# Ledger of designs, part 316: VH-VL binders against q9h9l3

Target 1, 176 residues: q9h9l3
Amino acid sequence: PRKMVAIDCEMVGTGPKGHVSSLARCSIVNYNGDVLYDEYILPPCHIVDYRTRWSGIRKQHMVNATPFKIARGQILKILTGKIVVGHAIHNDFKALQYFHPKSLTRDTSHIPPLNRKADCPENATMSLKHLTKKLLNRDIQVGKSGHSSVEDAQATMELYKLVEVEWEEHLARNPP
Below, E stands for the ipSAE of ESMFold2; O stands for the ipSAE of OpenDDE; V2 stands for 0.75 times the mean of E and O plus 0.25 times the DockQ between their complexes.

## First folded at step 17 (VH-VL)

Design ya43 (framework fv_fezakinumab; at its last look DockQ between E and O 0.89; V2 from the best seeds 0.82)
Fold by OpenDDE, look of step 18:
Structure ya43 (fold): chain C 176 residues (1-176), chain A 123 residues (1-123), chain B 111 residues (1-111)
Amino acid sequence: as target 1 above (176 residues)
Amino acid sequence: QVQLVQSGAEVKKPGASVKVSCKASGYTFTSYYMHWVRQAPGQGLEWVGWINPYTGLEFYAQKFRGRVTMTRDTSISTAYMELSRLRSDDTAVYYCARSGTYYYDSGPRFDPWGRGTLVTVSS
Amino acid sequence: QAVLTQPPSVSGAPGQRVTISCTGSSSDIGLGYDVHWYQQLPGTAPKLLIYENSNRPSGVPDRFSGSKSGTSASLAITGLQAEDEADYYCQSYDSSLEGWVFGGGTQLTVL
């Protein structure tokens, strides 16, 4: 049995018109919700759009932000060998320019039992906010200050825990 | 049609540097990673490193760190691999190969490959 | 030398079934990373043959199949044909090396 962590990343816009998502914050929590990692990260490219409304990232957060390569190394050390839980986690891994084994990845945006429990279509992609409200009766990502990646990571872990047994059994019977 | 066109064969002396190019076409150059793999004569494949053409961030195999530099020119969709302090055992065919950024966009599999560039290092 | 271990050579007669093994470690295949396979015909660049353990790209005949279990992967070729004579390489990712790794390659001879 491998240790489990949950990850959530905030991205800023880089490139032409800020359409490219670049990692600007990464939060990792353990199974109990304890924060293992939470750092602002400096993208290698010029930030065009901080996307503050959603990301919560502001220019001031980049002043002492950890350079991407360094942060990536730190994050990978934490993730390696772990079951990593996230919501739409492919975006996080993409931003990290990292490939985590599929067999060790848990994406709460694609877990049919989780959607079923939330009275949602099993094959639909539901938002973390929606699932958290439905299943945990908790409001996340509220206000205009932007998201908290720690809060989102914790919520993601808690959601997964609701279906962990069932889903792990399913995966054991149906390995990728 | 996705294509990777590599520069021509190179002959270098020990201690010299070589820079191989790989021009991409048929896809968005900055949306995929570019890998470099070499193959010594009669030997197997050896991964050298990869670069994100968008950011320019590169990651090298430990063996080549300090001697290899990967760059790109996005204006002409071209990736470059420069290997310095060449020695005889650097003689190989060097391939560029494309991979996705994650499993939803071709993943870490290498496809397609360039035709390779022979680099010969001899005194 | 190669992180992944393959038999240096395998052979078979036309129509036969051959298998090529690829043995990794706890830091690559054993960690859960997928295995890809490449075919390299004489004098040509490698070509993707199998991706993500068992998937065939378009144009690859169904006589080629891949599997993975534990720290090892396997490429199976049924109905062996003369055109299958080539070198075959497995590939994965090694977390300890922080990079992609290849097998040593297997030369397949069709008798």
Scores: ipSAE 0.872, ipTM 0.934, lowest interface PAE 0.6, mean pLDDT 95
Fold by ESMFold2, look of step 18:
Structure ya43 (fold): chain C 176 residues (1-176), chain A 123 residues (1-123), chain B 111 residues (1-111)
Amino acid sequence: as target 1 above (176 residues)
Amino acid sequence: QVQLVQSGAEVKKPGASVKVSCKASGYTFTSYYMHWVRQAPGQGLEWVGWINPYTGLEFYAQKFRGRVTMTRDTSISTAYMELSRLRSDDTAVYYCARSGTYYYDSGPRFDPWGRGTLVTVSS
Amino acid sequence: QAVLTQPPSVSGAPGQRVTISCTGSSSDIGLGYDVHWYQQLPGTAPKLLIYENSNRPSGVPDRFSGSKSGTSASLAITGLQAEDEADYYCQSYDSSLEGWVFGGGTQLTVL
């Protein structure tokens, strides 16, 4: 059986007017929610907007942050060969400049059985906060201090477990 | 109409450097990766490396590290590959090729390719 | 040296079916990375033929098809035509090399 991890990333704004998202924190947890990786990451270009309200990233976090190229290498070694669970995970892979195999990717923002359990439209894109509240009776991303990528990765793994058997069987019958 | 236009053929002596250009048009240059691939006469394709034109961050195949430099000029939508300390076995056609940045945006496939730039290293 | 193994040549008569294999390893195709195929007509740049194992870009005839299983991929060409005479390359990502890798190429001859 293939090992499974969950990933979540926090982004800052780079480029003109800070509109481009660049990786500034990445957290990876195993199936049991234990933290395998959690680092602040220094983007390769100038940070225009820390987006602190959502990202939780502040200037002091960047002082000793791991340079992007080094962090990317560390992260990819952890992800290689594993089923990777995330929420809107295409954003995380884009920020990593990496193409994880589709057959090993699970996106909790696009799993119809998960939406059905939450009494949501099966093909809607639902927020992690909403799904976590509805299905786990937990509040995440509380307050104005920004998101925690560890908290979010752990929540993402727990959400996937609710539909894991059904969804893995579906994917086995319908390879991506 | 996406297009990659490469600089003309070059003849170099061993030990010299060459800088090949690839001008992009018909798309947002900084939204896609640029790869370089070479093909020696009568031989197969060999990946040299890639650059993210937005950040300028590059990744090279191990064989070329220390001899290749990939850069870009976003003001003229142009990517560059410079290969130094040329040897006769660097004689090849050098292609640029575009790829997407993630699966929902063209993905990792190389499309389109430039027409190639022949670099001849005469010993 | 090519990372992915392809037969150096294949041939077929017009109308026949040919297949071109692409064999990788547990660090590339075997880890689930997709396979892409390129056609290179004589004297021209490579052109995308098949992407993500089995998808055809617009303009590629449906007589070209791709598949992947285990550590290998296959390109099939049915109804072989003279214009199919070209070199064919497979491509994937290799985690141990941390980069893109190509097969050695297959020269298709139409008899």
Scores: ipSAE 0.736, ipTM 0.898, lowest interface PAE 1.5, mean pLDDT 92
Fold by ESMFold2-Fast, scan of step 17:
Structure ya43 (fold): chain C 176 residues (1-176), chain A 123 residues (1-123), chain B 111 residues (1-111)
Amino acid sequence: as target 1 above (176 residues)
Amino acid sequence: QVQLVQSGAEVKKPGASVKVSCKASGYTFTSYYMHWVRQAPGQGLEWVGWINPYTGLEFYAQKFRGRVTMTRDTSISTAYMELSRLRSDDTAVYYCARSGTYYYDSGPRFDPWGRGTLVTVSS
Amino acid sequence: QAVLTQPPSVSGAPGQRVTISCTGSSSDIGLGYDVHWYQQLPGTAPKLLIYENSNRPSGVPDRFSGSKSGTSASLAITGLQAEDEADYYCQSYDSSLEGWVFGGGTQLTVL
């Protein structure tokens, strides 16, 4: 069977007024939620805004952080050939400067059956926090110290498992 | 009205370096990747590498690592490809081409292309 | 050599259908990466013809269509016209080479 992993990335603000999102942490977990990768990553551009309330990134995390090109190489070796699950995963792939095959990508923010199970409109983009609370009875992203990308990746995998059989059957009948 | 305008033809001796430019207009230069592709006379297309104009990060095909350098100048929306230690088999038309940064941003397809710069390497 | 395999030439008469194949491996098309197609008229730069397996850019007539299955992709041209005479290149991404790869090109002649 083709292996499946879940990814979540944290971004900091670079560029004018910190408006550009740059990769600063990446976590990858396997199907069972075990951590395969979790590293702080040094952006190639100067950090203007750590966005700490959401990212959990602070200046001290950049000390000994893995340079972007090296981290990208490590991450892509893990993702290659696998089904990759994420929430609003396009943000993660864009931050990685990476095009993962669409047929191997699963975005829990755009799976109609998952929204349906949560009593949400099928075409709405619901937050990871909301779906996790509704469907897994778990609170994530608690407090103002920033999100844990490990916790987010684990929650994302568990959410996907709730609709995996139905969604994989749908994709087999309707290939991208 | 998106346009890529490349520098003119170059004739170089073996061992020299050549630097080709590609000036972008009609779009936000830093929002798309810039690729370089070459085509030797009568031959097919060969990808050389790409640069992210926002970050300045560059990635190269293995064949060209150590001989090619890609840079950009955001103040004039221009990308550059410099190829060093030229050999006669580097004679080719060198194209710049734009790609998106993700599927919803025009994806990894190359569009538009510059008209090409002929580089001739001969003694 | 080119990483993706295309026939070096194909030919057809006006009004006919021609198909150009593009064969990859388990590290590119077979891994699920999309295939794009470019048309190169003599003396000009390549032009995007088909992207993400089967989509047409604005201005490309529906006579051109693309498909992908397994490790291969195909470009179909129906209602062949004289102005379709050109070189056609397929393109994908290869994970083992960590880069974009092209087919060797197919020269289409209109009889």
Scores: ipSAE 0.781, ipTM 0.901, lowest interface PAE 1.2, mean pLDDT 93
ESMFold2 (binder alone), look of step 18: mean pLDDT 91; pTM 0.936

Design ya44 (framework fv_fezakinumab; at its last look DockQ between E and O 0.69; V2 from the best seeds 0.00; counts 0 for: pae E 3.7 > 2)
Fold by ESMFold2, look of step 18:
Structure ya44 (fold): chain C 176 residues (1-176), chain A 123 residues (1-123), chain B 111 residues (1-111)
Amino acid sequence: as target 1 above (176 residues)
Amino acid sequence: QVQLVQSGAEVKKPGASVKVSCKASGYTFTSYYMHWVRQAPGQGLEWVGWINPYTGIEFYAQKFRGRVTMTRDTSISTAYMELSRLRSDDTAVYYCARSGTYYYDSGPRFDPWGRGTLVTVSS
Amino acid sequence: QAVLTQPPSVSGAPGQRVTISCTGSSSDIGLGYDVHWYQQLPGTAPKLLIYENSNRPSGVPDRFSGSKSGTSASLAITGLQAEDEADYYCQSYDSSLEGWVFGGGTQLTVL
């Protein structure tokens, strides 16, 4: 009877040469794809590289962005106690400086039944774009201005739904 | 090979500040979180807070907010914890401890620990 | 902070089995966070003994074992030896406190 959400984050470059990935947008959707959270987030460090080509983040987005520590608190309140679905979700948790319980984490980049449906090797790491095109017949991360974290979170939830019954039963039999 | 070497014991008066250092070696300093944990004489372990050495972003246990500051110097692989407005009940051994950075390291463990720095607060 | 509850002491004779309990709440162990255990010999820093509920780091004898169920965890020590005399702490994460939490510690005496 646990509620389920999907998360996706966009990062900008901070630190020396912009190599540190810092959280600049986070989107959370519920099971039906409704947006529960979608905020631009101001990193606590100077932004060296907006990475706009992939992140979609521009200087204007930072003008009224929620400071990182406040946004993190809001996000963690939503995630607590829920099954959280993401794609390569370790990057999102790292950007949040957060550790979600393994038993409540679902990573669509590491679900063998999902890969099988896509005719991919069961233990291969597959991109969200590839899985979404193959299994949902939908192009994401397309366009002129980078990724949309709302679109990506929604796609991630839809992908998980394709294998949800099978995978939840598997995890119940094989607790992490 | 992985080691955390802490600064020496300190004696302070109430109201003063103390800054404890923790020098890391044998691993990439910026790839792991650093935590601070204290232990009053004859008492248990108490988590103080943590810092991401790469970004410098820190989080403190509620009890210590407003009195603790955690920083680091990546050029010498050293983490610092400064505790201000010291009280006699801040007398404790202060440990640094390393933990992981990724979600599948769920419920991150502390490994290794520094040997501890005794801070004594007396009038 | 003694958010997790441990017995203050346990004792056993050499060769005996003892267990040390660690009881949390629905916001920590009960929410699904892992439990780790530390051994602290007198005058020394804590040392990782068990991680992720039941795993032993290299160099920890297999007579140490851990388990978790519901809101509780347990450390078992079989074949007690004199060198096992130490303080033992469990540790987890608590979502309500937004931080790492320890048990109050258990002093093991080998008789």
Scores: ipSAE 0.403, ipTM 0.791, lowest interface PAE 3.7, mean pLDDT 89
Fold by ESMFold2-Fast, scan of step 17:
Parts: C-alpha cells; structure tokens; sequence
Structure ya44 (fold): chain C 176 residues (1-176), chain A 123 residues (1-123), chain B 111 residues (1-111)
C-alpha cells in the first residue's frame, strides 16, 4: 500500500490585474496530521495582489522565502509515489507546475460519497470550510487575517478519512 | 487556428551554438507550456525540456543540462531553444510542441507540434 | 536508449489488425501516468493520435484505439490501410527522471 499525504497551498496574484495564481506557501501533512513540510515560497513573477484575506501572505513572508524551483523540488520529493489528498487540488498542482498521477490523487471537492454525507449534491464542488463544518463540526478559515494552509491540509486529511475505505474500494473497481 | 511556426534549417560547426525559434499563434501563448523534442536522423523522439512562457521558468532533461537554454518573448509569442557546444551527434530535427498546464487544460499531451528545424552539425 | 520499450517494427496486410506495445516501469506507466501516442508519417512532424490512454483527438478515425494496464500500454489499429504506414511513438512521464519520456518507436509496414 502507498503512503498518503495531504497538501494545501496558498497562492498570490501575479500577472495582469493579479489574475494568475502563483505559489506562495505550501503545507503537507501525513496521515495522522503531522506536518512534513510548511514553507513560504517566492514566486518567480512580481506579486500584484497578495490576496492576504485568503492566503495570509504578506510582504514580510517573502523575505528569505524559498525560491520556487527549490521549493518545488522539495515538495515533489515528498509527493512522489504517494497518494496525495487535497481540496480543489488541481489548483495546487497547477501552481506547482506538476502533473501528479490521477490514480494517486484524491480531491475532496470531487468525492460524491463525501458530499452525500454532508447533505450536498453529489456532483457539486463544495468549499473546504463548508464540508469541515458539516462533517467535523469544526470552523476553519476563521477571521480576516488569512487561512492556515496547515489547518486546511489537516482538515482535508480528516475529511478524506471519513470516506477512505468506501472510496478506495470504489477506485479499485473503477480506476480513474 | 492554432499553429507553431519554426525557424529554418541551420548548419553549424562542432563547438558552435544554435538558436531555434518557435512562433505560436491562434491561442494565448502564456496559458500553455512549450516543449522541445529532437529526433536524430533515423532515430526516435527525445524530450529536451520545457518552458512556462508566463513565468519564464524552464526545466531540462538531465542529458542537456548545462548545454541548453530555453527562453521566450511574450511580445511576439515566440519560444527559443539554444543548444551550445554542439557535437556531431546533436544533428537532429528539433521540434517545438505545446502542452496544457494540468489535466483540465488539455493535459500533458503534446499538441500541436511545429514542423521541425533541421540542425546539422558537421565540419 | 529509449525509456519506454516498443517493438522496433510491426507489419500487417490491408484490412488486418495490429497492436503496438509500450512497456514502462514503476516510475512512469506503473505509477499511474497516462500514455499518449503519436503517428509520424514519413518526412512529417509527429501528430497526436491517442491521448490519456484511450482518447482520440477530432479527426482520428475510430480504427485507432489505446489501452493501458499495469506498466504497459497498447495501440491497436484495425482495418489496416496503406496510409497507416508510419512510425508510432508512445509517451508518458517518468517521476525518477522528472520529465517526459518516449518509446523507441515502432515502424508499421503495410504489406
């Protein structure tokens, strides 16, 4: 069996009007929620919009932040060969400029039985905050000072554990 | 209509450098990765590396690190591959090819391809 | 040397079926990375034939199909026609090399 980790990334806005999402922080936790990686990352492009209310990223965090190529190497070393859990995880992988195998990817925003447990439409994309409140009775992403990617990664792993047995059996019979 | 138009054939001496261009049209240049693939006469396809035209960040196959440089000019939607310290076994057709940035964005498949630029290295 | 293994040649008569294998390892196809196939007609650039294991781009006839199992993939061509005579390449991504990899190519001869 492969090891499992959960990832959550924070992005800042770069490019015209800050519309492009660039990696600025990455947190990775193991199955038990222990932190394996948590670093601020310096985007290769000029930051137009820190998106601080959501990302928690400020100019001070970019001082001595790990350059993108180095951080990417460190992160990919942790992710390679593992089942990676995330929420809307395609955004994280795009920011990393990385294609993780679909068969080893678990996206808690696209797991029908998880939505069903939350009394949500099976094919809807529900927010991490909503699913965490509904299924774990826990408030995350509280306040206006930005989200904790560690907290989000931990919540994502706990959400996946609620459907892990059922979903892994489904995937074994219906490979992605 | 999506097109990749490459520069013309080059003849170089061993030790020289060559710079091949690939001009993109019909799509948003900065929204896709640009790859370079070569093919020696009568041989198979060999991936050289890729560049993200938005960030300018490039990654190269280990075999070419230290000899290849990939750049782009977003004002003219053109990608470049420069190979230095040329050897006779660098003689090949060099292709540019486009890929998506994730599975939802056309994925990692290469489509379209440029028509290729023949680089001949001879004395 | 190619990272993915293909037979160097395959042949068939018009109307017949041929298959071209592509064998990888635990770091590429076996890890779950998709396989893409390219057709290269003599004197031309490669053209995308099959993507993400089994999907056809618009304009590719249904005589071409792809499949993937374990560490290997296959390209099947049914109803062989003279114009199918070409080189065929499989492609995937290899995590240990951190890059895209190709098979050595298979030359299809239509007898």
Amino acid sequence: as target 1 above (176 residues)
Amino acid sequence: QVQLVQSGAEVKKPGASVKVSCKASGYTFTSYYMHWVRQAPGQGLEWVGWINPYTGIEFYAQKFRGRVTMTRDTSISTAYMELSRLRSDDTAVYYCARSGTYYYDSGPRFDPWGRGTLVTVSS
Amino acid sequence: QAVLTQPPSVSGAPGQRVTISCTGSSSDIGLGYDVHWYQQLPGTAPKLLIYENSNRPSGVPDRFSGSKSGTSASLAITGLQAEDEADYYCQSYDSSLEGWVFGGGTQLTVL
Scores: ipSAE 0.808, ipTM 0.913, lowest interface PAE 1.0, mean pLDDT 93
Fold by OpenDDE, look of step 18:
Structure ya44 (fold): chain C 176 residues (1-176), chain A 123 residues (1-123), chain B 111 residues (1-111)
Amino acid sequence: as target 1 above (176 residues)
Amino acid sequence: QVQLVQSGAEVKKPGASVKVSCKASGYTFTSYYMHWVRQAPGQGLEWVGWINPYTGIEFYAQKFRGRVTMTRDTSISTAYMELSRLRSDDTAVYYCARSGTYYYDSGPRFDPWGRGTLVTVSS
Amino acid sequence: QAVLTQPPSVSGAPGQRVTISCTGSSSDIGLGYDVHWYQQLPGTAPKLLIYENSNRPSGVPDRFSGSKSGTSASLAITGLQAEDEADYYCQSYDSSLEGWVFGGGTQLTVL
């Protein structure tokens, strides 16, 4: 009976032409949707593209942003030993330069029962926005102000809760 | 072909520093992490630390914090490990090894390894 | 010294089956981190033998197999051959140490 948290990260573009995704914000919520962590994070490399329309990150957010290494340490303390729920969560972990145990990872972008419930192909990769609309009748990631990682993390957790029992049973029978 | 070519053997005195290089080829240097592992004569493997060649961010084992510095030169796809304040028990073969950035790209498994660099610390 | 515990040595005759255990803790294998295995032939660098508990890289014979359960992992070698004489190391990640850890290594002797 491990505690469960959901994570969502926002990335900015660094490197040549901004093609490298660097962590710029991380939000973590508990099972009830309470925010455990929500910080802007300063990438170690120069930001080429804030990707604001998607990330919601602006230059002003980086003024007092937490340096990456420090933020990483804080985040890892929260995640360690937890079941971590996320959507396309490998991107978050990659950005964190972190490996979470597979057995403690729940990626809502790869949960067949969740897709089935949303009348989507079980093996398809559906967006968080789409699943949230279909299953929670809620619109997220609307407007031009960018995404809210807190909102996305909360939505991710709520989606997982819809299939938690079934999926946990499946995983118990089919450990990675 | 993925290859990691390491610098030659080093002989150092106690208190000195050593810098070992590892030149990568056959893959995108900045897309994989570079690890350093050492092995004392007749002993087992000991992880020293790793570096993200793209960002330059490094993480060290607790034992080596304060004495080890990992760097890289992306222009020549080369990683460096510098160990300072050397002592006799630092005598070991030092390996560089590649790993993926997540489970989908080789993950945390080390593959391939360099051939190793012998560092001998003796008075 | 090593975070993961391996028997210092194992031996077997050609054609036999041998197993090498790797015992961790609640902060590494027991936490759910995968185990990798490496083979180190005398005078050579380690080579990846098993990754993610039970997967074989290309070129590794199927007589090598890995498994994981609880806080421990195991490497099994069937049909032991003379060329299998080497040192074997298990590897995982330790959350408490915030780093990768190796077993102490097991010297396999083919009798």
Scores: ipSAE 0.895, ipTM 0.941, lowest interface PAE 0.5, mean pLDDT 95
ESMFold2 (binder alone), look of step 18: mean pLDDT 92; pTM 0.940

Design ya45 (framework fv_fezakinumab)
Fold by ESMFold2-Fast, scan of step 17:
Structure ya45 (fold): chain C 176 residues (1-176), chain A 123 residues (1-123), chain B 111 residues (1-111)
Amino acid sequence: as target 1 above (176 residues)
Amino acid sequence: QVQLVQSGAEVKKPGASVKVSCKASGYTFTSYYMHWVRQAPGQGLEWVGWINPYTGYEFYAQKFRGRVTMTRDTSISTAYMELSRLRSDDTAVYYCARSGTYYYDSGPRFDPWGRGTLVTVSS
Amino acid sequence: QAVLTQPPSVSGAPGQRVTISCTGSSSDIGLGYDVHWYQQLPGTAPKLLIYENSNRPSGVPDRFSGSKSGTSASLAITGLQAEDEADYYCQSYDSSLEGWVFGGGTQLTVL
C-alpha cells in the first residue's frame, strides 16, 4: 500500500503590510502520529508580522532556522509518492510553492463524511479545532501562544482515520 | 482580455546575453506564476523555469541553472528572462506562460501563452 | 530530449478518430501528476486544449477528450477536421526533475 503522512505548516507575514504568507515551520507525522519532520524555516524575505497568536513563531525561532529552499527540498522528499493528509492543505502546499498530485491529497476540511459525523453541514468548511473537539473529544490550539503544528498534524491524521475506509472507496469510484 | 505581450526578435553572437520581456495585462500580475518555455526550430517544447511575481522566488530547470535569471517588475506587470553565455543551440522561440499557484487558483496548467520571442544565436 | 514519449506523427481522414499517446514514468504521470494537452497551429504559440487529464477549457469542442491510466495518458480527437492539423504536446510534472516536462510532440495530418 502507499504510505500516508499528515502535514501542518505555520506561516508568517512577509511583503507589503505582511500580506504574503511565507513558510516558517513545517511538521510531518506518519500514520501512527510519530514525527517525521519538524523544523523552523527561515523565509528569504524580511518577516513583517510573525502572526504569533496563530503561528506560535517568534523571532528566536528564526535563529539557525533552515533556509526555505533547503527545507523545501527536505519536505518534498518526504511527501513524494505518499498520500498527504492536511486540513485546508492548499495553504500548506501554496506556502511550499508545490503541487502535490490531487489523487494523493486528502483535505480534512473538504471531506463530506467527516462533517456528517460531526453533525455539521456537508458543504461547510469546518475548523480543525471544531472537528477535533466534536469527533475526538480533544481540545487543540488552546491558549494564545500560537498553535503547535505537530499537534495539528497528529489531530488531522486521527480525523482522517475516522473516515479512511469509506473515503478511499469513494475516491476509487470517483477519482479526482 | 488577459494578454501576455513579449518583446521582439533578437539576433545575438555566441557568448552574448539576451533578455526577453513578457508584459501581462487583464489580470492581477502577482496572483499567478510566470513560466518560461523554449522551442528550437522544428523541435519540441522545453520548460526553462518559473518565477513567483509576488515573492520574487524563482525555480529553474537543472539544465539552465547558472545561465538563466528570471526577474519581474511589479510596477509595470512585466517578467524577464535573461540567458547568458549564448550558444548556437540556444536558438529558439522563447515563450512566457501563466499558471495558477495551486489547483484552486487555475492549477498548474499553462494559460495564456505569449506569442513568443525568436532568439537567433549566429556568428 | 523529451521526458514524456509521444508518437512523432499520426494521421487520419476527415470525420475519423485519432488517438495520441503520452507515456511517462513512475516519477511523473505514474506518481499521480495530472496531464495537460496543448495544440500548436503552424507559426503560433501553444494553446491549452485539455487540462487535468480530461477537462476542456471554454471554446474547445467536445471532439477533443483526454484520459489517463497508470504511467500513460491519451488525447482522442473524433470527427477530424482540416483545422485540427497541428502539433499536439502533453505536459506533466516530474518529481525527480522538480519541474514541468513535455512530450516530444505529435504532428497530426488530416489526409
Scores: ipSAE 0.705, ipTM 0.873, lowest interface PAE 1.5, mean pLDDT 92

Design ya46 (framework fv_fezakinumab)
Fold by ESMFold2-Fast, scan of step 17:
Structure ya46 (fold): chain C 176 residues (1-176), chain A 123 residues (1-123), chain B 111 residues (1-111)
Amino acid sequence: as target 1 above (176 residues)
Amino acid sequence: QVQLVQSGAEVKKPGASVKVSCKASGYTFTSYYMHWVRQAPGQGLEWVGWINPYTGWEFYAQKFRGRVTMTRDTSISTAYMELSRLRSDDTAVYYCARSGTYYYDSGPRFDPWGRGTLVTVSS
Amino acid sequence: QAVLTQPPSVSGAPGQRVTISCTGSSSDIGLGYDVHWYQQLPGTAPKLLIYENSNRPSGVPDRFSGSKSGTSASLAITGLQAEDEADYYCQSYDSSLEGWVFGGGTQLTVL
C-alpha cells in the first residue's frame, strides 16, 4: 500500500495588482495528522498583497522563509509516490507548479460520498470549513487573522478518512 | 480558433544564440503553460522545457540548463525560447506547444502545436 | 535517449489492426501518470491523437484507441488506411526527471 499525506498551502498576491497567487506557506501532515513539513516560503517575485485575512502571512514571516525553488524540491520529495489528499488541491499543485498523478490524488472538494454525508449536493464544491463543521463538529479557520495551513491539512486528512474505505474501493473498480 | 504562430527559419554559426518566438491567439494566454519541444532531422521528439506565462516561472530539462532561457510578453501573447552557445547537434525543428496547468483545466497534454521553426547550426 | 520505449516501426495492410506499445518505468507510467499519443504526418507538426490514456479529441476517428496498464500503454489502430502512414509518439510525465518525456517514435507503414 502507498503512504498517504495531506497538504495545504497558503498563497500571497504577486504580479500586477497582486492578482497572481504565489506559494508562501506549505504544510504536509501524515495519516495520523503529525506534521511532516511546515515552512514559510519566499516567492521569487515581489509580494504585492499578503492576503493576511485568509493566508495568515505577514511580512515578518518572509524574513527567514525558504526560497521557492528549495522549498519546492523538499515538498516534491515528500509527495512523490504518495497518495496526496487536499481540499481544492488543484490550487495547491498550481502554486507548486506541479503535476501529481491523478490516480494518487484525493480532492475532498470533489468526493461525492463526502458531500452526501454532509447533506450537501454531490456536485457542489463545499468549503473545508463547512465540511469540517458538519462532519467532524469542529470549527476551523476561526477569526480574521488568517488560516493555519497545518490545521487545514489535519482537517482535510480526517475528512478523507470518513470516506476512505468506500472511495478507495470505488477507485479500484473505476480507475481514474 | 486557437493558434500558435512561430517565427521563421534561422541559420546560425556554432557559438551563436538563437531566439524563437511563438505568438498565441484564440485563448487566454496566461491560462496555459507553454512548452518547447525539438526534433533533430530524422529523430524523435525531445522536450526542452516550459514556462508559465501567468507567473513567468520556467523549468528546463536537465540537458538544456545553462543554455536555454524561456520568457514571455503578456501584452502581445508571445512566448520566447533562446538557446545559446549553439552546436551543430542543436540543428532541429523547434516547436512550441500548449498544455493545461492541471488535470481539471485541459490537463497536461500538448495541444495545439506551432508549425515549428527550423534552426540550422553550421559553419 | 528516449525515456519511453516504442518499437521503431510497425506495418500492416489496409483494413488490418496494428498496435503500438509504449513502455515506461515506475517513475512515469508506473507511478500513475497518464499517457498521450501524437500523430506526425511527413513534413508537419505533431497532432494530438489520444489524451489521458484513452480519450479522443474532436475529429479523431474511433479507429484510434488507447489503453494503459502497469508501466505500459498501447495505441490501437483498426481498419488501417493509407492516410494513417505517419510517425506515432507516446508521451507521459516522469517524476524523477520532473518533466515531460516522449517515446522514441514508431513509424507506421501501410503496405
Scores: ipSAE 0.627, ipTM 0.864, lowest interface PAE 1.8, mean pLDDT 91

